# Designs tried in a protein design chat: VHH binders against WD repeat-containing protein 54 (Wdr54). Part 3

Target 1, 334 residues: WD repeat-containing protein 54 (Wdr54), of Mus musculus (Mouse) (q9r0d8)
Amino acid sequence: MFRRERSIPLRSSAAALSNNLSVLQLPARDLTHFGVVHGPSAQLLSAAPEGVPLAQRQLHVKEGAGVSPPLITQVHWCVLPFRVLLVLTSHRGIQMYESDGSVMVYWHALDSGDASSVQAMFARGIAASVHFICVGTCSGRVLVFDIPAKGPNIVLSEELAGHQTPITDIATERAQGQDGVADMVTADDSGVLCVWRSGPEFTLLTRIPGFGVPCPSVQLWQGIVAAGYGNGQVRLYDASTGALHVQISAHARTISALDLAPEVGKLLSAAEDTFVHIWKLNRNPESGSIEVEHCHGECISDTQVCGARFCDPLGSSFAVTGYDLAEILRFGTV

## First folded at step 22 (VHH; from u2 with S103A)

Design v4
Fold by ESMFold2, fold request of step 25:
Structure v4 (fold): chain B 334 residues (1-334), chain A 119 residues (1-119)
Amino acid sequence: as target 1 above (334 residues)
Amino acid sequence: EVQLLESGGGEVQPGGSLRLSCAASGFTFSSYEMSWYRQAPGKQREWVSHIRSGGHTNYAESVKGRFTISRDNAKNTLYLQMSSLRAEDTAVYYCARYSDYWALEMDVWGQGTLVTVKP
């Protein structure tokens, strides 16, 4: 059983954006870094289990000349084999920082070309796969950046086509041994999912059609695509075939976050309906069918949930951000 | 200049005990997180244990229940008490410091002290 723990105050509230909580777990130190977006800024906090921030930092979107600061869409720690970068997406483009947010090492401006002059430009959706960082855009293109083990020579190495509407989220699995199957999934505002294999050239393996409902949040675990939709459904697909195995009416409103504790197979879903649910994922060893079990439901009274993430590898703690809430709420077992 | 100097290594029988020390100088020791790491021949450095400035500790699973990290802030000294030693614990042991809570890597390392668990 989870219990509410001491919250972490924010200088400003969390913005009403899906996936508006980023976490970097530092389990050896029993420490967690949090990232939360509000308008043109992102708040970074480092906190121990006792619940007070031990350190705090603020990042700002890169300003253009003379105009109002554009809004941030996401902040995310990208963990790569030889380095960790903190990546910030906005209506201006993509800013990449050293992991502590102190030094910007790379900037990519979005092109406002002829077609884009009549619509909002933005980047959204951030994930790392092997030595690549992948970032979604409003056009549905996914930008792939090749990240060197050391130094600032980051290069845009590829642009992926597969979506016709803005990217909402990107999720990856860690590549370790022979991962000869899918290791990345991308989602968009129409509910289309694309499943990829990363490499020197990214390969589109499977395209799962949408059904007219946005997919704000997605996760990939052991060949299972978990997708959270604008109608409150969680769907579990086989990544290799694209077949729908499980459909859960998990929430009454838009799912705003999914997170995974991959070592224990736990999935967290959170929505604007004030609920956070934790699910256990498994495959039946005889049939290979995807199975799911509900483990926990938490009602966050008077709060539209914007972000939710596990804070430890065992899925025994999680944190929540809410619309117009000036704190990060925390929950832990016992 | 920030310095860390390990001592207390040596040869020990299986099942034996040993206490390592790390003398710190050149900084306000009590304000910093400290860790022990080890490196066996032919292997990469491996985290062993961690202690925060406020005294909170944590351990790698391979040593939990057998090793105890502690610090004496008045003496600027970090300790690792090792018990129930096994052949797998043979390694050079290093103490190390994090520069701040944001750092993901240690910024200062000691030279190491060799621990050998006899067959």
Scores: ipSAE 0.641, ipTM 0.839, lowest interface PAE 1.2, mean pLDDT 89
Fold by OpenDDE, fold request of step 25:
Structure v4 (fold): chain B 334 residues (1-334), chain A 119 residues (1-119)
Amino acid sequence: as target 1 above (334 residues)
Amino acid sequence: EVQLLESGGGEVQPGGSLRLSCAASGFTFSSYEMSWYRQAPGKQREWVSHIRSGGHTNYAESVKGRFTISRDNAKNTLYLQMSSLRAEDTAVYYCARYSDYWALEMDVWGQGTLVTVKP
């Protein structure tokens, strides 16, 4: 049974963004880093297991010629095999930092191609695969950055075209080196899902059509695509075929965050309806069918949940952010 | 100059005890997180134990209940008390410093001290 634990205070309330929580676990040191967006700033927090804050940092968007500070859309630690980078997306571009947020190592400005389009440019959706960092854009393009082991020599290697609407989320699975396996999924505002194989050239393997509802959050696990939608549904697809296996009315409002504990196959879902659920995913070895079991439900009173992440590999603890909530809520099993 | 210097290594029989020391100099020792690592012959370096500036400790599963990390800030010294030593504990032991809570890697290492557990 999960219990509410000591919350971590924030300097400012969390913005109403989907996937508005990043978690970096440091088990050896019993530390957990948290990243939360609150408008023009991203707050980084280092905390002890008991919820005691140990350190904090604040990141801002690179100052341009504009009068008003641009809004941040996402902050996320990208863990690569050889390097960890902190990535910040905004209405101006993409910033990559050293893991501690102290040094910006790369800047990518979003080019408003047509000067005439008054539409605010933004980036959203961040994931790492092998030695690449993938970042979504408002145009539906996914920017693939080649990340060196050291230094600032980051290069835009590819732009993936699979979507026609803004990217909402990107998820990757650490490929155990098996050739030909899908290791990335992208989602957009129209609910379209694209399944990719990473490599020197990214390859689109499967395109799953939308049904007119945005998909704010997506996960990939052992050939299963878990998608959370604006209508509160969680859908599980076969990543290889694109077939729908499971549809759950998990929430009464839009899902704002999905997270996965990959070692145990647990899925965390959070939504604006104040609920957080934990699900167990399973693939039937005989039939190949995807199965899901409800494990836990938590109601966070009067809180529109905007971020949720597991805080340990076994999925025995999780953290939550809420709109206009100036704290990170923590839950753990006794 | 910032420096870490390990001492206390040696030969010990299985079941025996040994206390390692790491002398720190050139920085405010009390403000830093410290860790012990070890590297056995032919193996990769592995984390053993960690201690925060405030005294919170953590241990690898392999040494939990047998090893105790501690620090004396007045002496600028980190300790590793090892008990119930096993053959598999044979390794060069290193002390290391984290620059701050945000650092993912240690910025200062000692030269190491050899611990040999043999019958």
Scores: ipSAE 0.842, ipTM 0.929, lowest interface PAE 0.5, mean pLDDT 94
Fold by OpenDDE, last read:
Order: C-alpha cells, then structure tokens, then sequence
Structure v4 (fold): chain B 334 residues (1-334), chain A 119 residues (1-119)
C-alpha cells in the first residue's frame, strides 16, 4: 500500500500543463532530481529519498525582443547512453542545457514560417532515442536533434511530418539493440499516434488514427502503446499493428500524465480528476494479447494533477505535481 | 591543487579484511560527496559505495553487508572497510569526488590502489 511521504517544497507552484514533472533518478547517490514548470521559469530540485531538498536551481527562457517573458511548456532530462541533457521547451523555442542546467549548449528558435499565423508558436513533447533528442512542435512536426558525446555541436538532423496538429507528448523505449523494432511514439491534440523507428533516418511504422480527443500523454513499452486521453480513457495499442487491445475508463477527466516503470511493466496514470492510478501491463506470450490489471488508486484531494512520475525502477514510489500546488507530493510503498 | 590519494591496497586471502584510505587535499573535504569505484582486470569500472557530506551511505548490491564506507572530515580522509573479501573483489579501487549535487560525473579521481584477493 502506498503512503504519502514528506513533500518537497517548491518555490513556485506548478503550472497547469500536461506532463509537468520530470524525474532523474541517481540511484548510486540515492538522489532524485525533479523538474517543474511555472510560467517563464523551470524549477530544478535535488532531493534525498526522504524528501529533503538538497539543492535548487531555476531556469529561464532566453529573452527575445518581446516585452513579456515566454512561457515554458516542458522541462525534461534526456538520458542518452553517453550524455545527459536538460531540455526546456517554450513558446519561443528549445533550449538544451548541460545536465545541471548551468550551461546552455544549444538554442533552437521556433520559426513562424507563416507570418500570418496569429497563433503563438510553441514546442512540447521531449524524448531521447539513441543519440537523438526529439522535440514536438505546435505545427505537428517533430524535430530530431543529433547529439554529440561532448560539446555544443548539436545539429537538427531531421523533421518528422507525421502529424497535422500540435504534438502533445513523445515517448521512447530504450533500444535493446533489436533491429527493426519501434522505439518511439508521438501523440497530438487530435489523438493521432505515430509509431517510429529511430535511425539515421526516422521511419514511420504505424499511424493510429485519433477519434477527436486529445492525447496529452503517451508511453511505449515492449510493443505496447499506452495512450492517455482528454476524456479520461487509457488505451493500449499494439505498436506494430495499431490495433486497440484495451480501453479503460480510468479517469473522470483529462489524463495529464502517464509514466512507465519499464523493468516491471507498471504504468502510472494521473488526471485532473485528482486521481493517480497504477496499472500492471502484461502481454500474453502465447496469444500476444495485451492485458492490464489495476494495482493502486490514490486520490489527491482538491488537486488537479498535472504531473506524475515513478521515482524508482520498481515503481514502488511516485511523485506528483498539481496545479497551483507549491510542493511535489511523494508516495511510497511501505 | 585538488588531489585524492588512495592507500591501503594489498594482497589478502579470501575471507580476509582490508581497509582502504583516501586522503583528500586542496578542497573542503567535508562539503563533498565521495564515492569508491573499482575496476577489475578486463572489466569496466563499477561503482562500489557512496557517502554524502552528511554521512548518508549507499552500497552496490555486490558489496552490501561486507563493505563499509566512512569518512573523517577532520582528517580529510575517506575510508572503505572491506570484509569477507572474495576473489571477485580483486580490482583497482578508486576514490572520487562529486563537485555538487547536480553533477552527474565525478570531477576528481585518485590514482587507485590495487586489492588482490588470492587463495
């Protein structure tokens, strides 16, 4: 059974954004880093397992010619085999930092190709695959950046055109070295899902049609696409065929975050309805059918959950951010 | 100059004990997280143990219950007490420093001390 643990205080409250929590686990040091977005700032926290804050940093978007600081949409640690980068997306562009957030190593300005579009440009959806970092845009394009082992020589290598509506989330699965397997999924505001294979050239493998409901959060695990939707549904798809295997009315409101503990096949779902659920995913090796079991439900009173992440590989602990909540809530199994 | 110097390595029999020391100089030792690493012949360097400035410790599963990391801030020295040593513990042992809580990599390493466990 999960119990509430000591919360981590935030300098500012969490913004009402989907996937508004990044977690970097440092098991050797028994430390966890957290990233939370609020307005024009991203707050980074280093904490001990007991919820004791050890260090804090604040990041800001590069100030352009505008009078108002741009809003941040997401902060995320991208863990590559040879490097960790902190990526920040905003209404102005994409910033990549060294892992500690001290040095910006790369800047990408969002170009409003069409001067006529009154719509504010923004990026969101961040994931790493092999030596690439993928970032979603409001145009539906996914920008693929080639990341060197060291230094600032980051290059935009590719733009993926699988979506026609704004990207909401990107998830990747660490390539177990199997050639030809899908390792990335992208989602958009129309609920469309695209399954990709990473490489020198990214290849679209499967496109799953939307049904007119946004998909704010998505995960990929062993050929299973887990998608959380604005109507509170969690759907599990076969990544190769695009077939729907499981549909659950998991929440009463829009899902704001999905997270995966890949070692144990646990899925975390969080929504604006104040609930966080943990599910166990299984694939029947004989039939290939996808199964899901409900493991835990937590109600966070009066809190619109906007971010949720596991804090350990076994999925025995998780952290939550809430709209206008000036703390990171923590839960752990006894 | 910032420096770490390991000592105490040697040859021991299986089941034996050995205490390693790491002398720190050139920085405020008490303020830093410290770790022990080891590298066996033909293998990659692996993490062994970690200690925070406040004394919180962590261990790799392979050494848990057998090794104890400690520090004497007054002496600017990091220790690794090894007991119930096994052949697989044979390695060069390194002490290393984290610059701060945000650092993902160690910024200072010692030269290492060899531990050989032989029957």
Amino acid sequence: as target 1 above (334 residues)
Amino acid sequence: EVQLLESGGGEVQPGGSLRLSCAASGFTFSSYEMSWYRQAPGKQREWVSHIRSGGHTNYAESVKGRFTISRDNAKNTLYLQMSSLRAEDTAVYYCARYSDYWALEMDVWGQGTLVTVKP
Scores: ipSAE 0.848, ipTM 0.932, lowest interface PAE 0.5, mean pLDDT 94
Fold by ESMFold2, look of step 23:
Structure v4 (fold): chain B 334 residues (1-334), chain A 119 residues (1-119)
Amino acid sequence: as target 1 above (334 residues)
Amino acid sequence: EVQLLESGGGEVQPGGSLRLSCAASGFTFSSYEMSWYRQAPGKQREWVSHIRSGGHTNYAESVKGRFTISRDNAKNTLYLQMSSLRAEDTAVYYCARYSDYWALEMDVWGQGTLVTVKP
């Protein structure tokens, strides 16, 4: 059973964007870093279980002369084997920072060709796989950046085709082997999912067709694709075959966030219907069938949920952001 | 120059106790998070315990209930009180500092002090 804990105040409110909460867990220090987006800026907070921020910082979208700053879409800590980068996506492009947000190490501008269409272009969807950072775009292309262990020599190494509508989210998992094992999934506004294996050349392993409903949030765990849809459904697919195993009428409105506690196989879903649900995922080792159990439901009164993430590896705590809410709400087991 | 100097290591019997000290100099000790790590021969360095500038503590599961981290800000000294020692606690123990709350790695390490728990 989860209970409401002390909230973390924000200097500004959270924007009404799906996946509008990022977390970097630091369990040895009993700390969590939070990232929340509002307009042209992202607020970063370092906070302890007692709920007060111990440090905070703001990141801003890169500005150009004579053009107003466009909006940020996401912020995300990309954990790579040898470094951690903080990545910010916006209508201008992709900004990559040292993990503390203090120094920008890389900038990639989106090619507009016309100033009048700047607000229509955007990057969205951020994940790390092996030593790559992958970022989605409004065209459906996924940009793959090769990240060196040290220094600024980041290179756009590949562009992935497979989507015809804007990317909504990207999720990754450490590969469990070499031969055809999926370690990345990409989602788009039409509900199409593409499942990939990362490497020197990324390989498309399977494509799961959409059904006309956006997929704002996606997760990958032990060969299970968990997809959250604009109609409130959560669907669980086998990553290698694309077969739908489970369909859950999880929420009454669009799902705005999915998160995973991979050590315990817990999935968190959050939606504009003001609910957060926690599910336990299993895969039968003999049959391969995906099993799911509902563990907890939490009603977040008086706000549309925009982001939700687990704050610890065991899934014993989670945090929530809501539209126009000037605090991060926290919940923990007692 | 920022410096951390460990002391207090030695040999003990199983079930015994030791107190390690880490003398800090060259920085405002009271403002920094501090940790103890240990490294057994042939093994990777392993986190042991952490203390925040405000006094909040945390411990690795393997040492909970047996080890106590503390600090004396007036003496610029970090401590690790070890009790109920076991053979697997044999290691070189290091104190270390985080540069700030955002840092993901320690920026200053001590030279280490050897603790040997006789089998």
Scores: ipSAE 0.701, ipTM 0.875, lowest interface PAE 1.1, mean pLDDT 89

Design v4
Fold by OpenDDE, last read:
Parts: sequence; structure tokens; C-alpha cells
Structure v4 (fold): chain B 334 residues (1-334), chain A 119 residues (1-119)
Amino acid sequence: as target 1 above (334 residues)
Amino acid sequence: EVQLLESGGGEVQPGGSLRLSCAASGFTFSSYEMSWYRQAPGKQREWVSHIRSGGHTNYAESVKGRFTISRDNAKNTLYLQMSSLRAEDTAVYYCARYSDYWALEMDVWGQGTLVTVKP
């Protein structure tokens, strides 16, 4: 049974954004790093298991010629086999930092390419695969950055074209070393999902059509695509075929965050309806069918949940952010 | 100069006990998180135990209940008390420092001390 634990105070309220919370687990040290988007700033927090802050940092968007401070859309730790980077996306561009957020190692300015487009540009959706960091854009393009083991020599290697609407989220799975296996999924505002194989050249393997509802959050686990939609549905697809296996009316409002505990196959869903659910995913080895079991439901009263992340590898604890809430709520099994 | 120096390694029989020490110099020892690592022959270095500046400890599952990490800030020394030693505990043991809470890697390492548990 999950119980509410001590909350972590924030300097300001969390922004009304999907996936506005990032978590980096450091089990050996019993530390958890949190990244929260506030709007014009992002806050990094290092906390002890009891919810006690030990360190904090603030990040801002790189200053440009604009009159109003640009808004941050996402902050996320990208864990690569040889390096960890902190990535910050905004209405101005993409910033990559050393893992502690102290040094900016790379800047990518968003360019409208078309001087005539008055539309506000932004990036969102961040994931890492092998030695690449992938970042979504408002145009539907996914920017692939080649990350060196050390230093600032980051290179934009590819731009993936699979979407016609803004990217909402990107999820990756650590390559189990099997040739031909999908290891990345991208989602957009139209609900389209694209399944990719990473490599020197990214390859589109499967395109899953949308049904006219945005997909704000997506996860990938053992060939299963878990997608959360604006209508509160969680759908599980086979990543290889694109076939829908499971459809659940999980929430009454838009899902704002999905997270995965990959070691145990637990899925966390959070939505604007104030609910957070934990699900167990399973693939039947005989039939190949995807199964899901409801494990836990939590109601966070009067809270529009925006971000939700597991805080341990077993999925026995999770943290959430809420709209206009100046704290990270924590829950754990007793 | 910032330095870590391990000592106390040696040969022991299975079931025996050994206490390792790590002497720190050149920095404010009490302010830093410290860890023990070990590397067995032909294997990768692995984390063994961790201790915060405030004394909070953590252990790898393989050594939990057998090893105890501690520190004496007045002496600028980190300790690893090992008990119920097993052959698989044979390794070079290293002490290491974390620069701060944000650091993901240790910035200072000792030279290591060899522990041999003979079957």
C-alpha cells in the first residue's frame, strides 16, 4: 500500500505542462535528483530519501533578443552509457548541460526556417538512445544529436521526419543488443506514434495512426508501446506491428504523464483528473498478447497532476507535480 | 595535494575479519561523501559501500550485513570493517570521494589495498 510521504518544497509553483518532472535516481548514494519546470525557470533538486533537500539549482533559458523571457517546456536527464547530460527545451531552443546543470555544453537555436512563420517555436520530448539524444520540435521533426564521451563537440546528426504535428513526447528503451529491435517511440499532438530503430541512421519501423486525440506521453517497454491520450485512455500497442492490444479508460481527463519502471514492467499514469495509477505490464510468451493489471490508484485531491515519475527501480515509490503546486508530492510503499 | 591512501589489506581465511582504512589529506574530509569500491581479478570495479558527510550509510547487497562503513572526521579517515569474509570478496579495495551531491562520478581515488581471502 502506498502512503503519502514528506513533500519536497519548491521555490515556485510547477508549470501547467505535461511531463514537467524529471527524476534521476542514484541508488548507491540514496539520492534522488528532481527537475521541475516552473515556466521561465527550471529547478533542480537533490534530495535524500526522506524528502529533505540537500542541494538546489536554477536554470534559465539562454538570453536572446526577445522581449519576454521564453518559457521552458521540459527538463530531463539523459543517461547515456558513458555520459549523463541534462537537457532543457524551451520556446527558444535546446540547451544541454553537464549533469549537474553547471556548465552548458551545447546550444541549439530553433530557427523557423521560414521567416514568415509567426508561429511560436518550441521544443519538447527528450530521450536518449545509445550515444544519441533525441529532441522533438513543434514542426514534428525530431532532432538527433550525436553525443561524444566528453566535451562540447555535440553534433546534430539527423532530423527525423515522421510527424506532421508537434512532438509531445519521446521514449526510448535500452537496446538489448538485438538487431532490428525498436528502441524509440515518438508521439505528437494528433496522436500519431512512430516507432524507430536507432543507429548511425535512424530508421522508421512502424507508424501508428492517431485517432484525432493528442498523445501527451508515451513509453516503450519490451516491444510494447504505452501511450497516454488526451481523452484519458491508455493504449498498449505492439511496437513491431503497430497493433492495438489493450485499451483502457484509465482517466477521466487528459493523461499528462507516463513513466516506466523497466526492471519490473510497471507503468505509472497520471492525469488532470487528480488520479495516479500504477499498472503492471506483461507479455504472454505463448500468445504474444499484451496484458495489463491495475496495481494501485491514488487520488490527489484538488490537484491537476502534470508530472509523475517513479523514484526507485522497483516502482515502489513515485513523485508527482501538480499545476500551481509549489511542492513535489511523494508516495511510497510501506 | 588532495590524496586518499588505503591501508589494512592482507590475506585472511574464509570467515575472517579485516578492517580497511583510508586516510584523507589535502581537503576538508568531513564535508565529503565517501565510498568504497572493489575490483576483483578479471572483473569490473564495483561499488561496495557509501557514507554521507552526515553519516548515512548504504551497502551493496553482496556485502550487506557483513561490511560496515564508518568515518572518523577528526582523523580524516574512512573505514571499512569486513566480517564473514568469503573467497568472492577477494579484490583490490579503493576508497573514493564525491565532489558534491551533484557529482555522478568520484573525483579522487586511492591507490587501493589488496584483500585476499583464501579458500
Scores: ipSAE 0.834, ipTM 0.923, lowest interface PAE 0.6, mean pLDDT 94
Fold by ESMFold2, fold request of step 25:
Structure v4 (fold): chain B 334 residues (1-334), chain A 119 residues (1-119)
Amino acid sequence: as target 1 above (334 residues)
Amino acid sequence: EVQLLESGGGEVQPGGSLRLSCAASGFTFSSYEMSWYRQAPGKQREWVSHIRSGGHTNYAESVKGRFTISRDNAKNTLYLQMSSLRAEDTAVYYCARYSDYWALEMDVWGQGTLVTVKP
């Protein structure tokens, strides 16, 4: 059973954004890096399980002299085979930093010339696939950046079409071989999902139509697409066929976060209904059917969850950010 | 002028014990996280054990229960007590530090000390 642990204070409350908690797990050091967005800043924290932050940093999207920083939409550590980059998305575009946020390595500005002053441009949705970093945009395009093993020679190598509304989230998993196992899933504000194979050119494998609600959060695990929707449903799809296998009325309100502990096949769902649920995913080895088991439900009193993530590879701890909450709440098993 | 210097390596029979030391100089040792790594011939360097500035420890599964990391901040020295040694523990052992909590890679490595577990 999970129990509440000491919280980590934030300088400002978490912004009311879906997926507003990012982690980088450092299990050898028994540390977790956290990233939380508020307005034009991202607060970065490094903390041990006992909850006292050991280091803190604030990061703003860098702009020219005299220009105020834009609102940040997401911060994420992208783990690549040879490096880790900290990526910020905002209403101006994308900035990539060394993993500690200290040095900007790359900047990509969105083309605001295609939008009027009444429509904000933004990037949202960040994931790494092999040596690529993929970032969603408000148009529904997904930008693919080719990341060198060292140095700043990052190239926008591809723009993926498949969505007609803003990207909400991107999730990845490395496929083994070339047998059609999915590498990436993208989601949008209309609830459409696109499933991709990464490579020299990304290939659209499956497009899963929406059903009238947004999909704020997605995960990909062993050919299973887990999608969290604005109506509180979690849906599990076969990534190769797009077939819906499981539909769970998991929450009473919009799901704001999904996370995965891939070594153990656990899925975390969190919502504005103040609940976090942990599920166990599996496939029936004979039928290939996706199966799910409810493992744990946690009521987080008076907290409309904005972000939630596992803090260790075994799924034995998780952290939560919430609307109007100036701390990261933490939970662990005993 | 940051330096880490390992010592205490040598040959040992299977089941034996060794204590490795890592003498630190040129920095405030007590403020830094420290780790032991090892590299067997022809293999990649692998993590063995870690100790935070506050004393919390962690171990790779392959050495848990057999190795103990410790530090003496008054002597600026990191230790690795190795017991129940096996042939697969044969490697050059390195101590290393992280520059701060944000760093994902070690910024300073020692030159290493060879541990050979005899067949």
Scores: ipSAE 0.659, ipTM 0.862, lowest interface PAE 1.3, mean pLDDT 89
Fold by OpenDDE, look of step 23:
Structure v4 (fold): chain B 334 residues (1-334), chain A 119 residues (1-119)
Amino acid sequence: as target 1 above (334 residues)
Amino acid sequence: EVQLLESGGGEVQPGGSLRLSCAASGFTFSSYEMSWYRQAPGKQREWVSHIRSGGHTNYAESVKGRFTISRDNAKNTLYLQMSSLRAEDTAVYYCARYSDYWALEMDVWGQGTLVTVKP
């Protein structure tokens, strides 16, 4: 049974954005880093297990020549085998920082310089795969950046074309050393899902059609694609075939966040309906069938949940952000 | 100059005890998180224990209940009390500093001290 624990205070409230919470665990130090966006700012917090804040930092998107400060759409720690980068997406571009947010190591502008494009540009969906960082765009393109072990020599290596609508989320699974396995999934506003294999050249393996409902959040686990939709449904697909295995009416409103505890196969879902649920995913080794079990439900009263993440590898704790909420809520098993 | 210097290593029998010291200089020791690491022959360096500036401690599962990390801020010294030593504990032990709560890696390392557990 989960209980509410001490919340972590924020200087400002969380924006009403999907997947508006990043969590980086530092188990050796018993520290957890949190990232939350609000307007032109990203709040970074380092906290002890008890929810005691130890450090706080604010990052601002540098004002270019534009009239209005750019809005941040997402913040995420990308954990690579050799380094960790903090990535910010905004209406202006993509910024990559050292893990502590102290130094910007890379900037990618979304504006093609054509002053004539009245169209609002933005990036969202951030994930790491091997030595790449993938970032989604409003055009449906996924930008693949090659990340060096050290230094600022980051290069755009590929642009993936698989979507025609804005990317909403990207999820990756760490390659367990199996060659040829899908390790990335992308989602868009039309509900289309693309399953990719990372490498020197990314390869589209499977395209899963949408059904006219946005998919704000997606996860990948052991050949299973978990997708959360605007209609409150969670769907589980086979990543290889694209076949729908399970459909759950999990929420009464749009899902805003999915997270996975990969070691135990637990799925966290959060939505605007004020609820957070934990599900257990199982794959039958004999039949290959996918099963899901409801494990826990939590109501965050009067809160439109916009971010939710597990805070430990076993999925025994999780954190939640909500629209206009100036705190990170924490829950843990007794 | 910022420096960490380990001492106290040596040979000990299984089941024995040993206390390692790490002398810090060139910085305000009391303000920093400190850790012990170890590297066995032919193996990768592994985390052993951590202590915050406020005294909160954490241990690797392999040493939990056997090792105790502590600090004397007045002496600028980090300690690792090792008990019930096993052959598997044979390694070069390093002390290291974290620059701040945001740092993912240690910015200062000692040269290490060798601990050998032999019958």
Scores: ipSAE 0.748, ipTM 0.889, lowest interface PAE 0.6, mean pLDDT 94
Fold by OpenDDE, fold request of step 25:
Structure v4 (fold): chain B 334 residues (1-334), chain A 119 residues (1-119)
Amino acid sequence: as target 1 above (334 residues)
Amino acid sequence: EVQLLESGGGEVQPGGSLRLSCAASGFTFSSYEMSWYRQAPGKQREWVSHIRSGGHTNYAESVKGRFTISRDNAKNTLYLQMSSLRAEDTAVYYCARYSDYWALEMDVWGQGTLVTVKP
């Protein structure tokens, strides 16, 4: 049974964004880093397991010629095998920092070429695969950046054109060395899902059609695509065939976040309906069918949940952000 | 100059005990997180134990219950008390410093001290 634990205070309330929580676990040090967006700023927090804040940092979008400060859409730690970068997306562009947020190592300006549409540009959806960082855009393009082991020599290597509507989320799975296996999924505002294989050239393997409902959050696990939708449904697809295996009416409102504990196959879903659920995913070894079991449900009273992440590899703890909530809520098993 | 110097290594029989020390100099020792690492022959370096400036400790599962990390801030010294030593504990042991809570890598390392567990 999960219990509410000590919350971590925020200097500012969390913005009403999907996937508005990044978590970096440092188990050796018993530290957890949190990233939360609150308008034109991103707040970084380092905390002890008991929820005691140890350090705090704020990031801002690079100043431009605009009257109003550009809004941040997402902050996320990208863990690569040889490097960790902090990526910040906004209505202006993409910023990549050293892991501590102290040094900006790369800047990508979003430019539509049309001066009249500049204000409408934004990026969101951040994931890492092998030595690449992938970032979604409002045009439906996914920007693939080649990340060097050291230094600022980051290069835009590819632009993926699998979507026609704004990207909402990107998820990756660490390839256990199997050739030909999908390791990335992208989602958009129309509910379309694209399954990719990373490499020197990214390859589209499967396109799953949408049904007219946005998919704000997506995960990939052992050939299973888990998608959370605006209508509160969680769907599980076979990543290779695109076939729908499971459909759950998990929430009464739009899902704002999905997270995965890949070592144990647990899926976390959170929505604007104030609920967080934990599910167990399973693939039947005999039939190959995907199965899901409900493990836990938590109601966060009067809170529109906008971010939710597991805080340990076993999925025995998780953290939550809520719209206009100036704290990170924490839950753990007894 | 910032420096870490390990000592106390040696040969010990299985089941024996050994205490390692790491002397810190050139920085405010009390303000930093410290860790012990070890590298066995033919293996990669692995994390052993960690201690915060405030004294909170953590251990790798392989050494939990057998090893104790501690620090004496007045003496600028980090310790690793090892008990119930096993052959698999044979390694060069290193002490290391984290620059701050945001750092993902240690910025200062000692030269290491060899621990050999042999009958």
Scores: ipSAE 0.840, ipTM 0.928, lowest interface PAE 0.6, mean pLDDT 94

